# Designs tried in a protein design chat: VH-VL binders against q9h9l3. Part 367

Target 1, 176 residues: q9h9l3
Amino acid sequence: PRKMVAIDCEMVGTGPKGHVSSLARCSIVNYNGDVLYDEYILPPCHIVDYRTRWSGIRKQHMVNATPFKIARGQILKILTGKIVVGHAIHNDFKALQYFHPKSLTRDTSHIPPLNRKADCPENATMSLKHLTKKLLNRDIQVGKSGHSSVEDAQATMELYKLVEVEWEEHLARNPP
Below, E stands for the ipSAE of ESMFold2; O stands for the ipSAE of OpenDDE; V2 stands for 0.75 times the mean of E and O plus 0.25 times the DockQ between their complexes.

## First folded at step 21 (VH-VL)

Design y143 (framework fv_fezakinumab; at its last look DockQ between E and O 0.84; V2 from the best seeds 0.81)
Fold by OpenDDE, look of step 21:
Structure y143 (fold): chain C 176 residues (1-176), chain A 123 residues (1-123), chain B 111 residues (1-111)
Amino acid sequence: as target 1 above (176 residues)
Amino acid sequence: QVQLVQSGAEVKKPGASVKVSCKASGYTFTSYYMHWVRQAPGQGLEWVGWINPYTGFEFYAQKFRGRVTMTRDTSISTAYMELSRLRSDDTAVYYCARSGTYYYDSGPKFDPWGRGTLVTVSS
Amino acid sequence: QAVLTQPPSVSGAPGQRVTISCTGSSSDIGLGYEVHWYQQLPGTAPKLLIYENSNRPSGVPDRFSGSKSGTSASLAITGLQAEDEADYYCQSYDSSLEGWVFGGGTQLTVL
C-alpha cells in the first residue's frame, strides 16, 4: 500500500492587477499529521497582492523564501508515488504546475460520503472550514492573520481519515 | 472552433536559430498549456517542452535544455519556440499542441494540434 | 529513444480485430499516470484518439477502445476498416523526466 500525504498551498497575486495566483507557501503532512514540508516560496514574478487576509503571507515572509523552481522540485519529490489528499486540490496542483495521477489523488471537496457525514448535499462543494467544524468540531482559518497551510493540511488529512475505508473501497470498485 | 495556426516552413544552416510561432484562436489562450512536439522524417513523436501562457512558466525536455526557448505573447494569443545551434538532426516537423492545466480543465491530453512547421537544417 | 515501447507494426484484414500494446515503466504508466492515444494519418498531424486510458473524444467510433493495466496499455480496434491505416502513438507522463513521453509508434496496415 502506498503512503498517504496531505497538501495545502497558499497563493499570492501576481501579474496584471494581481489576478494570477502564484504559489507562496506549501505545506505537506503525513498520515499522522507530522509536517514533512513547510516552506515559503518566492514566485518568479513580482507580487502585486499578498492576499494576506486569506493567505497569511506578508512581505517579510518572502525575504528568505525558496525560489519557485527549487521548491517545486522539492515538493514533487515528496508527492511522487504517494496518495495525495487535499481540499480543492486542483488549485494546489495548478499552482505547482504539476500533474498527479488521478488514481492517486483524493480531493476532500468532492467526496460524497464525507459530505453526507456532515449533513451536506453529497454533490455540493463544501469549504474545508465548514467540514472541519462540522465533523471535527474544530475551528480553522480564524482571525484576520490569514490561513495556516499546515493547519489546513492536517485538517484535510483528518477529514479524509473519517471516510478513508469507505472511499477507498469505492475507488477500488470504480477506478478512474 | 479551436485552432492552432503555425508559421510557415523554414530552411536554416547549421549553427543558425529558428523561431516557430503558433497562434491560438477559439479559446482562452492563457487557460491552457502549450506544448511543442517534433517529428523527424519517418520517425516518431518527440516531446520538446511546454509553456504556461498564463504564468510564463516553461519546462523543457532534458535533451533540449540550453538550446530551446519557449515564449508567448498573450496580446496576440501566440506561442513561440526558438531552437538555436541547429544541426542536421533537428530537421523535423514541429507541432504545437494544447493541453489542459489540470484534469478539472481538460486534462493533459493534447488536443488540438497545429498542422506542423517543417524546419529543414542543411548545409 | 522512445520511453514507451510499442510494436513497430501491426496488420489486419478488414473486419478483423487488432491490438496495439504500449509498455511503460514504474515511473510512468506503472506509477498510475494516464495513457492517451493518437492517430496520425499519412501526411497529417496527430489526432487525439483515446484519452485517459479508455475515453473516446467526440467523433471517434466506438470500435476504438483503450485499456490500461499495470505498466502497460492497449489500444484495440474492432471491425478494422481501410481508413484505419495510420500510425498510432501512445503517450503518458514520466515522473523521473518530469515530462510527457511518447511510444515509438505503431504502423497499422490494413491488408
Scores: ipSAE 0.779, ipTM 0.911, lowest interface PAE 0.7, mean pLDDT 94
Fold by ESMFold2, look of step 21:
Structure y143 (fold): chain C 176 residues (1-176), chain A 123 residues (1-123), chain B 111 residues (1-111)
Amino acid sequence: as target 1 above (176 residues)
Amino acid sequence: QVQLVQSGAEVKKPGASVKVSCKASGYTFTSYYMHWVRQAPGQGLEWVGWINPYTGFEFYAQKFRGRVTMTRDTSISTAYMELSRLRSDDTAVYYCARSGTYYYDSGPKFDPWGRGTLVTVSS
Amino acid sequence: QAVLTQPPSVSGAPGQRVTISCTGSSSDIGLGYEVHWYQQLPGTAPKLLIYENSNRPSGVPDRFSGSKSGTSASLAITGLQAEDEADYYCQSYDSSLEGWVFGGGTQLTVL
């Protein structure tokens, strides 16, 4: 059976007016929530907007951050061959400039059984904070100092476990 | 109409360099990846590498690292591939090809392709 | 030396069905990476035919179809026509090579 990991990334603004989202932190946890990777990452282009209120990224974090090309290689080695769970995970893969197989991708923002457990419309896009509060009775992303990508990756794995058996069986019958 | 227009054929001697251009039109150049693929006469397709035109980040197939450089000029929507220390077995048609950056917005498929640039390496 | 293995040639009579196989390894197709197919008419650039295993872009007739299983993929062409005579290439991503890889190509002859 394939091993499973969860990923969460924090982005900063690059490009004109800081509108491009570029990877500045990545955290990966295993099935049990143990941290496999957690690094600050220096984007290959100039940071225009640290987005600190949401990203938690400050200028000091970038001083000794791992260059993007090196970090990308490390991260992809961990992800290769695994089922990768994330929330709105398309943003994470785009920031990594990598296409993970669709058949090995699980997006907790788009799992109908998970929405049903939360008494939400099955096809609605739900925030991680909302699902975590509703289904795990936990508050994440508290305050204005930015998100913790470790905390968010751990919450994402716990949420997926609530529907794992049902959803994996669904995907086996309905390959992407 | 989405279109990739490549520079004209080149004849080079062994040891020289060649720089091929690929001008994009009909879409936002910086929103898609640009790939380079070559095809030696009578042979199959071989991926050379890609560039993200927005950031300038590039990644090359292992075979070409150290000899290939991919660049772009966003002001004229043009991607470039330069291959140095040419050998006779670098004789090929060199194609540029576009891919998306995200599965639900074009994805990894190569579409469209340029018409190709023949590079001939001979004495 | 192509990473993905395709038969060098296949043939069929007009109106018949042909299939073209594409065999990879545990580091590419077998790891779950999707397969794309390209048609190359003589003297022209490749053209996208099938993407992400089985999807047809606009303008590709439904007599072209793709499938994937295990470490292999297949392109099927039904209702074979003379204009289908071309070279066909499969493509995927290979984690060991850290890049995009192609099959060696299959020359389709319509008899």
Scores: ipSAE 0.822, ipTM 0.921, lowest interface PAE 0.9, mean pLDDT 93
ESMFold2 (binder alone), look of step 21: mean pLDDT 91; pTM 0.938

Design y144 (framework fv_fezakinumab; at its last look DockQ between E and O 0.93; V2 from the best seeds 0.87)
Fold by OpenDDE, look of step 21:
Structure y144 (fold): chain C 176 residues (1-176), chain A 123 residues (1-123), chain B 111 residues (1-111)
Amino acid sequence: as target 1 above (176 residues)
Amino acid sequence: QVQLVQSGAEVKKPGASVKVSCKASGYTFTDYYMHWVRQAPGQGLEWVGWINPYTGFEWYAQKFRGRVTMTRDTSISTAYMELSRLRSDDTAVYYCARSGTYYYDSGPRFDPWGRGTLVTVSS
Amino acid sequence: QAVLTQPPSVSGAPGQRVTISCTGSSSDIGLGYEVHWYQQLPGTAPKLLIYENSNRPSGVPDRFSGSKSGTSASLAITGLQAEDEADYYCQSYDSSLEGWVFGGGTQLTVL
């Protein structure tokens, strides 16, 4: 079977009025939660809004940040050929300006069995924070210091593992 | 209606540069990637590269790196492809084509296509 | 020359079924990347025919169908019509080349 990794990215605001979401941090963990990648990333454009409350990104993090194109290359090498798990993962891939095969993508924000397990409507989009609290009895994204992409990636992987068998069987019967 | 209108045919000498334009209409220009694909006479399709009009990010096929530059002007919803140091084997119809930024946004399929711009390189 | 391999030509009589194969590698179709198909009528730009292996855009007849398995994809045309005479190209993404790739194209002749 293919190796499985989980990814979580943090974005900052660039462009006019800071409306462009640019990748500023990316974290990737393996099946066991070990960190494979965790880097601050420097957007190609001037940062207008660090979105620190949510992103956890501060100006000091950008001083030695990895240029985007270099980071992108590093990240893609890790993701290629793997089953990639994420929460609302389309945002991460969009920020990476990257396409991962649909058949190798797992989005924990769109897994009905996971929602069912959490006593949520199967077709609802639940937050990572809510699912993590409900199913793992763990608090993430607490405080005002911003998110930890490593913590979020680990939580995402753990959530997926709860429904991995059932979901993989479902996907085998119903390939995307 | 979504449309991609390309600039007119070009005739160039070897060593020269050509810049082809592609004006988009009928959709939000910055919500989709713009790709460039060429087709030599009687030959198949060859992907040249793409640009994200929203971020300005561009990526080129290895074959064209160092010779191709893709840009955009969001104010007029226009994408540009410039190819330098032209050779006779650069003679082709150059197409611009739209694709989504991710699978939920039309994905990497190319739709629609411009009508193409013939670039002829001859001595 | 092309990364994806297609037969250079296929032919069929009106009403018949024809198939066009598209063979990739472990770094494109075999890696899981979706396959798209384009129809190019003589003297025109390519047109999206099938996307993501088997989906038809609006306006494309159900006579056209696509499938994918392993490192290969296939386009099937049933009830062949004269208007189907065209060049057909498959497309995917190659991770090793870090870009989109096309097949060499298949010229379909309706006899």
Scores: ipSAE 0.882, ipTM 0.938, lowest interface PAE 0.6, mean pLDDT 95
Fold by ESMFold2, look of step 22:
Structure y144 (fold): chain C 176 residues (1-176), chain A 123 residues (1-123), chain B 111 residues (1-111)
Amino acid sequence: as target 1 above (176 residues)
Amino acid sequence: QVQLVQSGAEVKKPGASVKVSCKASGYTFTDYYMHWVRQAPGQGLEWVGWINPYTGFEWYAQKFRGRVTMTRDTSISTAYMELSRLRSDDTAVYYCARSGTYYYDSGPRFDPWGRGTLVTVSS
Amino acid sequence: QAVLTQPPSVSGAPGQRVTISCTGSSSDIGLGYEVHWYQQLPGTAPKLLIYENSNRPSGVPDRFSGSKSGTSASLAITGLQAEDEADYYCQSYDSSLEGWVFGGGTQLTVL
């Protein structure tokens, strides 16, 4: 069977008025939640808005950050050939500028059985914080110092495990 | 109507450079990737590289690294490919082609294609 | 030279079925990357025919179909017509080359 990892990314604002979301941190964990990758990443454009309240990114993190092109290569090597789990994962792949195979992608924001376990409408897009609180009885993204991409990736993996057997069987019957 | 309009045919000598343009219309230029693909006479398709017009990030096929540069001008919705140190086996039709940025946004498929720009390298 | 292997040519009579194969490797199709197909009529630019293994864009007849299994993909054309005479290319992503790759192309002749 293919190995499984979970990913989470944090973005900063670049471009005019800081409206472009550019990758500034990426964390990848394995099935057991062990950290395989956790790096700050220097966008190729000037940072206009660190978005620190949500991203947790500060100027000091950029001093030794890995340039985007290099970090992207490192990340893609880890993801290659693996089932990748994320939350609203399209944002992570767009920031990486990479198409991971649909058959190897799992998005905890769009899994009807997971919503059902949380007593949420099956087709609603639920936040990671909300699902984690309801289903794992944990508070993540606490405070205003920003999100932890390691914490978020770990929570995402644990949420997927709750529906893994059912959802993998569903996908086997209904290939993307 | 989505269109990609390419610059006209070019004749160059070995050692020169060529810069081909691809002007996009009918869609938001910065929302999609732009690829370059070439086809030598009587031969198949060969991917050269791509650029993200939104971020300016570019990535080239290994064969072309060091000789190709892809750029864009977002104010006129135009992508460019420049190939330097031309040699006779660079003679080809050079196509631009659009792809999406994620599966929800048209995905990785190349659609549409420009009509191509013939670049002839002759001594 | 081409990363994806296609037969150089195939032929069929009007009304018949033809199949064009596209064989990749464990670094492209075999890793799960989707396959896309393009039709190139004589003297024209390529045109999208099939995307993401089996999907038809608007305007492509349902007699064109695609499938994928293991490291290979196939394009099937049923009810063959004279206007189907063209070159056909498969395409995927290859992780070892870190880029998009095409098959060598298949020239379809309608007899």
Scores: ipSAE 0.836, ipTM 0.927, lowest interface PAE 0.9, mean pLDDT 93
ESMFold2, look of step 21: ipSAE 0.817; ipTM 0.922
ESMFold2 (binder alone), look of step 21: mean pLDDT 91; pTM 0.939
ESMFold2 (binder alone), look of step 22: mean pLDDT 92; pTM 0.944
OpenDDE, look of step 22: ipSAE 0.875; ipTM 0.935

Design y145 (framework fv_fezakinumab; at its last look DockQ between E and O 0.89; V2 from the best seeds 0.86)
Fold by OpenDDE, look of step 21:
Structure y145 (fold): chain C 176 residues (1-176), chain A 123 residues (1-123), chain B 111 residues (1-111)
Amino acid sequence: as target 1 above (176 residues)
Amino acid sequence: QVQLVQSGAEVKKPGASVKVSCKASGYTFTSYYMHWVRQAPGQGLEWVGWINPYTSFEFYAQKFRGRVTMTRDTSISTAYMELSRLRSDDTAVYYCARSGTYYYDSGPRFDPWGRGTLVTVSS
Amino acid sequence: QAVLTQPPSVSGAPGQRVTISCTGSSSDIGLGYEVHWYQQLPGTAPKLLIYENSNRPSGVPDRFSGSKSGTSASLAITGLQAEDEADYYCQSYDSSLEGWVFGGGTQLTVL
């Protein structure tokens, strides 16, 4: 059986008017919630908008941040061959400019049994914050200090574990 | 319709450089990756590298690192591939090809392809 | 230089069924990466034929089908027609190379 990890990334705005989402932090946890990776990452382009309210990223975090290409290599090494769990994970992969096999990807924003368990429409896209509150009775992404990618990754993993057996069985019968 | 229009054939001497262009139309240039693939006469397809026109990030196959440079001009939706220190075995048709930036949207499939640019390297 | 493994040539008579195999490794197909297929008619650029193992783009006849299992993939062509004579390439992503890889190509001859 393949190992399972959960990932969450924070992005800042670069490019014209800060509309380009660039990776600024990445956190990866294992099945038990242990942190395998948690680094601030320096985009190759000038940061126009730190998006601190949501990202939690501040200018001081970029002083000793890991250059993107180096960080990408480190992250890919961890993800390769793993079942990767994330919420709206396509954004993380896009920021990484990385492709992970569909068969090894689990997106908690698109798992009907998870939504059903939370009394949400099965085909709706629910926020990580909402699902975490409903199913884990835990508040994440609170305050004005921005998100914690470690906390979000851990929550994502815990949410998935609630439906892991059912969903893995479904995927086995219906491979992507 | 989506089209990739490439520059014309090139004839170069060994040691020279060549720069091939690929102009995109019919879609948002910065929403897709641009790949370069070459094919030597009578041989198979060989991936050279790709560039994200939005971020300008590029990644090259190990074989070409240090000798290939991929760039883009978003103002004219054009991608460029420059290959330096040309050798006779660089003689090939060079293709540009589009792929998605979101794996779960359009994925890494190459579609469409340019018609190719023949680069001939001979003394 | 790393490529997926394809037979160099296959042949069939009109109306027959032919299959083209594509064998990868534990770092590409075997790792779970999807396989795409391309058709290249003589003197033309490659054209996407099958994407993500078994999906057909618009305009591709249902005579063409793809499958994947383990470290290998297969392209099947039923009701073989003269216009199917071409080179066929499989493609995947290799994590060890951090890049896309192609098969060596298969020349299909319609007898």
Scores: ipSAE 0.863, ipTM 0.931, lowest interface PAE 0.6, mean pLDDT 94
Fold by ESMFold2, look of step 21:
Parts: structure tokens; sequence; C-alpha cells
Structure y145 (fold): chain C 176 residues (1-176), chain A 123 residues (1-123), chain B 111 residues (1-111)
């Protein structure tokens, strides 16, 4: 079977009034949670709002950050041919400006069996923090320093493992 | 009504540059990618590259890197493609085409297309 | 040479069924990237016909259908009509070229 990875990204604000979301960190972990990639990424345009409270990104992180085009190439090489797991993963792929095959994409924010295990409405969009607390008894995104994309990617992979057998069988019967 | 209106035909000499425009209407210009595709006479379609009008990020097919520049002006909802150091085999119709930015929206499909701009490179 | 391979031409009589193949590789269709089809009538721009392997946009008759398997895709046209005379192109994404790729095109002739 295809190998799986999990991805999580952090974004900063660029463009007018900082409303454009631009990639500033990306973390990728393998099935066992080992870090395959974790880089701060310099957007191709001026950062207007670091969004530090959520992103954890500060000006100092950008000093030696990998330019977006180079980082995108590195990231896509890792993702190619793999099942990619993420939470609200459309945001990550939009930030990468890349269409990963639907048949190889898994979004823990839209898996009905996962919501059922958490005693949440089947079609609700639940936060990663909430699902992780309910199903893994772990607190993530703790403190005032913003999110860790490594921590979030690892949590996302562990959540997917809880429903992996059931969901992979479902997708085999119901191709996207 | 969604429309892509392209600039008129151009005749250029080898070594010159050409800049083709594509004006969008009937949708939010910055919410979709803009692609450029060319078609030489009697031949098939060839992807040149794309631009994200929201972020201004561009990506070009390897064959055109170093010769093509894609830009946009969001104030007039217009995308541009400039091709430099023209050769006779650059003679083609150049199309702009819109795509979505993720699957739950319009996805990667090209819809709509502009009517095309004929660029002729001859001495 | 086109990255995706299509037959250069195909023909059929009115009312018949025709198919157009689109063969890629392990770096495009075979890697899971979806296939889209475009119809180009003489003297016009391409028009979206099928997207994401098998979906029809509004306004495309259900006699057009698409499928994908392995490294290949297929466009089927049933109930062939004179107005179906056109060029047909398949399209996908290729990871090794890092971009969108088209088939060489198929000229459909209605006899």
Amino acid sequence: as target 1 above (176 residues)
Amino acid sequence: QVQLVQSGAEVKKPGASVKVSCKASGYTFTSYYMHWVRQAPGQGLEWVGWINPYTSFEFYAQKFRGRVTMTRDTSISTAYMELSRLRSDDTAVYYCARSGTYYYDSGPRFDPWGRGTLVTVSS
Amino acid sequence: QAVLTQPPSVSGAPGQRVTISCTGSSSDIGLGYEVHWYQQLPGTAPKLLIYENSNRPSGVPDRFSGSKSGTSASLAITGLQAEDEADYYCQSYDSSLEGWVFGGGTQLTVL
C-alpha cells in the first residue's frame, strides 16, 4: 500500500491589510510521527501580520527561512505519491498552491466515524484541539506562543489511525 | 456572466517580445488561478504556466522558464503573459483559462477559456 | 511529443459509439492525478467537457462519459451526432514535469 504522511502548516498575513494567507511554516511527519520536514518559510511578499498568537511565527523565524518557491518544491517532492493526512487540509494545499489527488487525501476535519468516536455531530467540522483532547486525552496548542505545526501534524496522524481501517475501506467502496 | 476577453492578434519578428492580456469579468478575479495555454497551427494544446492573482505567485512550465513572465493588475481584473526572445516555433494561439484553487470549489479544471490571441512570429 | 498519448483520429457514423483513449504514465495519471477532457470545435477555444475523470459540467449531454483506470483514461461518446465533429484533448497533472499536461488531441470525424 501507499505510504502515509501527515502535514500541518502555519500562515502569516501578507497583501493589503495582511488579509492574504501565506505559508510561513510547514511540518510533515510519517506514519510513526517521525518528522520528515519542518521548515520556516519566507513568503515571496512582505509580511504585514505575523499572526503570532495563532501561527507562532515571529520576525526572527524569517531571518533564515527557506524561500517559498524552494520550500514548495521540497514539500511537494515529499508529498508526491503518498496518502496525505491533514486537518482542514484544503487550507494547507491552498497555501502550497497545489492540487494533491483527491484519492490520496485524508481530512480529519471531515471524517464522520472520527466525529462519532468523539460524540460529535457526524458532519460537524471539529477543531483539531477538540478532537485531540476528546480522543487522545492530550492537550495541544497550549500556551500563548501559538501553534506548533509539528505537534499538530503528529496529533492529526494519531487521530487518523483511530479510524484508518474503517475509513480506508469506506473510500475503497466509495471512490472520491 | 463569466468571461475572459483577450487582446488582439500580434505579428512579431524573431527576437522580439509579445505581451498578451486577458481581462476577466463576472467573477472575483483574485479567487481563481489563471492559466496560459498555447496551440501552434495544426497542433495540440501546451500548458505555459499559471499565476495566482491573489498572491501574485507564478509557476511556469520548464520549457518556458527564462522566457515567460506572467503578471496581473487586480485593479482592472487583467492577467498578462509576456514571452521574450521569440522564435518562429512560438507562432501559436495563446489562451488564458481559469481554474479553481481547491476541489470543493471549482477544482483544477480549466473553465472558462478565453477566445485566444494569435501570435505570429515571422521575418 | 505529447506527454499523454491519444489516437490522432477516430471516426464513427451517426448514432454509433466511439471511444477516445488517453494514456499517461506513473508520474501523472498513474500517480492518481485526475483527468479532464476538452472539446475544441473548429475555429474556437477549447471547452470543458468532462472534469475529474467522469463529471459533466452543466450543458454537456449525458452521452459523453469519462473513466479512468491505472495509467489511462477514456472518453466515450454514444449516439454520435454531426455536431460532435471536433478535436478532443485529455489533460492531467504530471509530477515530474511539475505542471499540467495535455494529450496530443484526437480529431473526431462523423461520417
Scores: ipSAE 0.822, ipTM 0.920, lowest interface PAE 0.9, mean pLDDT 93
ESMFold2 (binder alone), look of step 21: mean pLDDT 91; pTM 0.935

Design y146 (framework fv_fezakinumab; at its last look DockQ between E and O 0.62; V2 from the best seeds 0.00; counts 0 for: pae E 3.3 > 2)
Fold by OpenDDE, look of step 21:
Structure y146 (fold): chain C 176 residues (1-176), chain A 123 residues (1-123), chain B 111 residues (1-111)
Amino acid sequence: as target 1 above (176 residues)
Amino acid sequence: QVQLVQSGAEVKKPGASVKVSCKASGYTFTSYFMHWVRQAPGQGLEWVGWINPYTGLEFYAQKFRGRVTMTRDTSISTAYMELSRLRSDDTAVYYCARAGTYYYDSGPRFDPWGRGTLVTVSS
Amino acid sequence: QAVLTQPPSVSGAPGQRVTISCTGSSSDIGLGYEVHWYQQLPGTAPKLLIYENSNRPSGVPDRFSGSKSGTSASLAITGLQAEDEADYYCQSYDSSLEGWVFGGGTQLTVL
């Protein structure tokens, strides 16, 4: 069986009015929640909005941040060949400007059995925070200091583990 | 209608540089990657690289690194590919092709393609 | 030169079924990356024919179908027509090369 990792990224605002989401931090954990990667990343464009309240990113974090191209290479090396679990993971991959195989991607924001377990509509898009509270009885993304991508990645992995067997069987019968 | 209009044919000598343009219309230029693919006469397709028109970030095939430069002018929705230190085996039709930034945006498939620009390198 | 392997040529009579294979490796198709197919009519630019293994863009007849298994992909054409005479290319992503790759192309002749 393939190894499984969970990923979570934090984005800052670049471009006109800061509407473009650029990768500024990436965290990757293994199946047990051990941190495999956690780096601040320097976007290729000028940062207009750090989005600190949500991202937790501050100007000081960019002083020694890893340049995007270098970080991307490091991250891709970790992800290649693995089943990658994330929440609304398309945002992370888009920020990475990367295409992971669909068959090796698990998005916890689109797993009907997970929503069902949380007493949510199966086809609804629920937040990571909500699912984590409901199913793990844990509070994440609290306070004003911004999100912790490590914490979010760990929560994402834990959520997936709750439905892993059922969902993997479903995917085996219904490959993307 | 989505269109990619490329610059005209070029004739260059070995050692020279060539810059091919690709003007996009019918869609948001900065929302899609622009890829470049070349095809030598009677040969297959060869991927050269891509650029994100929004950020200007580019990635090249290993074969072309150090010799190719991809740029864009967002004000006129135009992508450029410059190839330097030209040699005879660079003779090919060079295509620009649009691709999505993620699967929700048409993914990494190339659609549409420009009509191609013939670049001939000869002494 | 091409990373993905295709037969150089295939042929069939009108109305027949033909298949074009695309064989990759453990670092591209075998790793799970999707396969796309392109049709290139003589003297024209390539056109997207199949995307993500088996999907047809609008305007592509259902005579064209794609499949993927293991390290290989296949393009099938049923009810072969004269206008199908063209070069066909498969495409995927190679993680070891960190880039998109094409097959060598297959020339389809309609007899």
Scores: ipSAE 0.850, ipTM 0.929, lowest interface PAE 0.6, mean pLDDT 95
Fold by ESMFold2, look of step 21:
Structure y146 (fold): chain C 176 residues (1-176), chain A 123 residues (1-123), chain B 111 residues (1-111)
Amino acid sequence: as target 1 above (176 residues)
Amino acid sequence: QVQLVQSGAEVKKPGASVKVSCKASGYTFTSYFMHWVRQAPGQGLEWVGWINPYTGLEFYAQKFRGRVTMTRDTSISTAYMELSRLRSDDTAVYYCARAGTYYYDSGPRFDPWGRGTLVTVSS
Amino acid sequence: QAVLTQPPSVSGAPGQRVTISCTGSSSDIGLGYEVHWYQQLPGTAPKLLIYENSNRPSGVPDRFSGSKSGTSASLAITGLQAEDEADYYCQSYDSSLEGWVFGGGTQLTVL
């Protein structure tokens, strides 16, 4: 079987009024939740808004952060050829300035069986925090100190495991 | 209407450099990657590289690294490709082409293309 | 040599169906990277014809269709018209080259 990883990224605001999301941290875990990658990343643009209450990113994290181009190369070597699981994962790929084959991508924000287990409409977009609380009985993203991309990636992998057999069979019958 | 308007044809001698421009209009220039693709006379298409107009970050195909430089000027919505140490086999039409913003996890496609800039390298 | 392999030419009479193959490898199409198709009329820039294997942009007639399986993709043109005479290129991404790759092109002749 093809190897599977989960990814989560934290972004800071760049561009006018800090509206552009730029990658500032990326975490990747394997199927068992072991951390394969976790680095702070220096965006190529000036940071306007660290978004610390949500991102957990502070100025000190950027002092020795890995420059974006180098980090991107490291991350892409991990992702290539693997099934990549994420939550609203298009935002993570956009921040990486990368695309991944649809057939190897799993987005826990768009899996109808997962929503069904959480007693939510099958086509609704549900937050990671809500799904994790409902289905794993865990609180993540607690307080205003910021999200942990490691915690979020681990939660995303555990959520996917709840529907993995059903969803992988569905995708085999209905290739994207 | 989305348009990519390229600079005019160039004639160069071997060893010279050429800088081709691509002016974008009808969309937000900084929101989409710009790719460069060339086509030698009677031949197929060959990808040269891309630039992210927002950040200025670039990535080049392996065979062009060390000879190509991609830049942009966001104040006039213009991307540039410069190819140095020209050889006769660099004679080609050079196209700029806009990549799409990712649609969920879909990959980029090239739409639209500029009309191309013929670069002729001859003694 | 082109990374993606296409037949150099194909021909058909008006009204017929023709297909154009595009064969890659396990590092591009076979790894799951999507295929896009471009039509290039004589003396013009390429134009997006099919994206993400099988989707048509607005303005492309439904007699153009695409598919992908394994390491190969196919463009089909039904109801062949004289205006379809052009060069056709497939395109994908290759992970080993870390870049976008094209087929060598197929010259379609309408008889």
Scores: ipSAE 0.471, ipTM 0.819, lowest interface PAE 3.3, mean pLDDT 90
ESMFold2 (binder alone), look of step 21: mean pLDDT 91; pTM 0.934

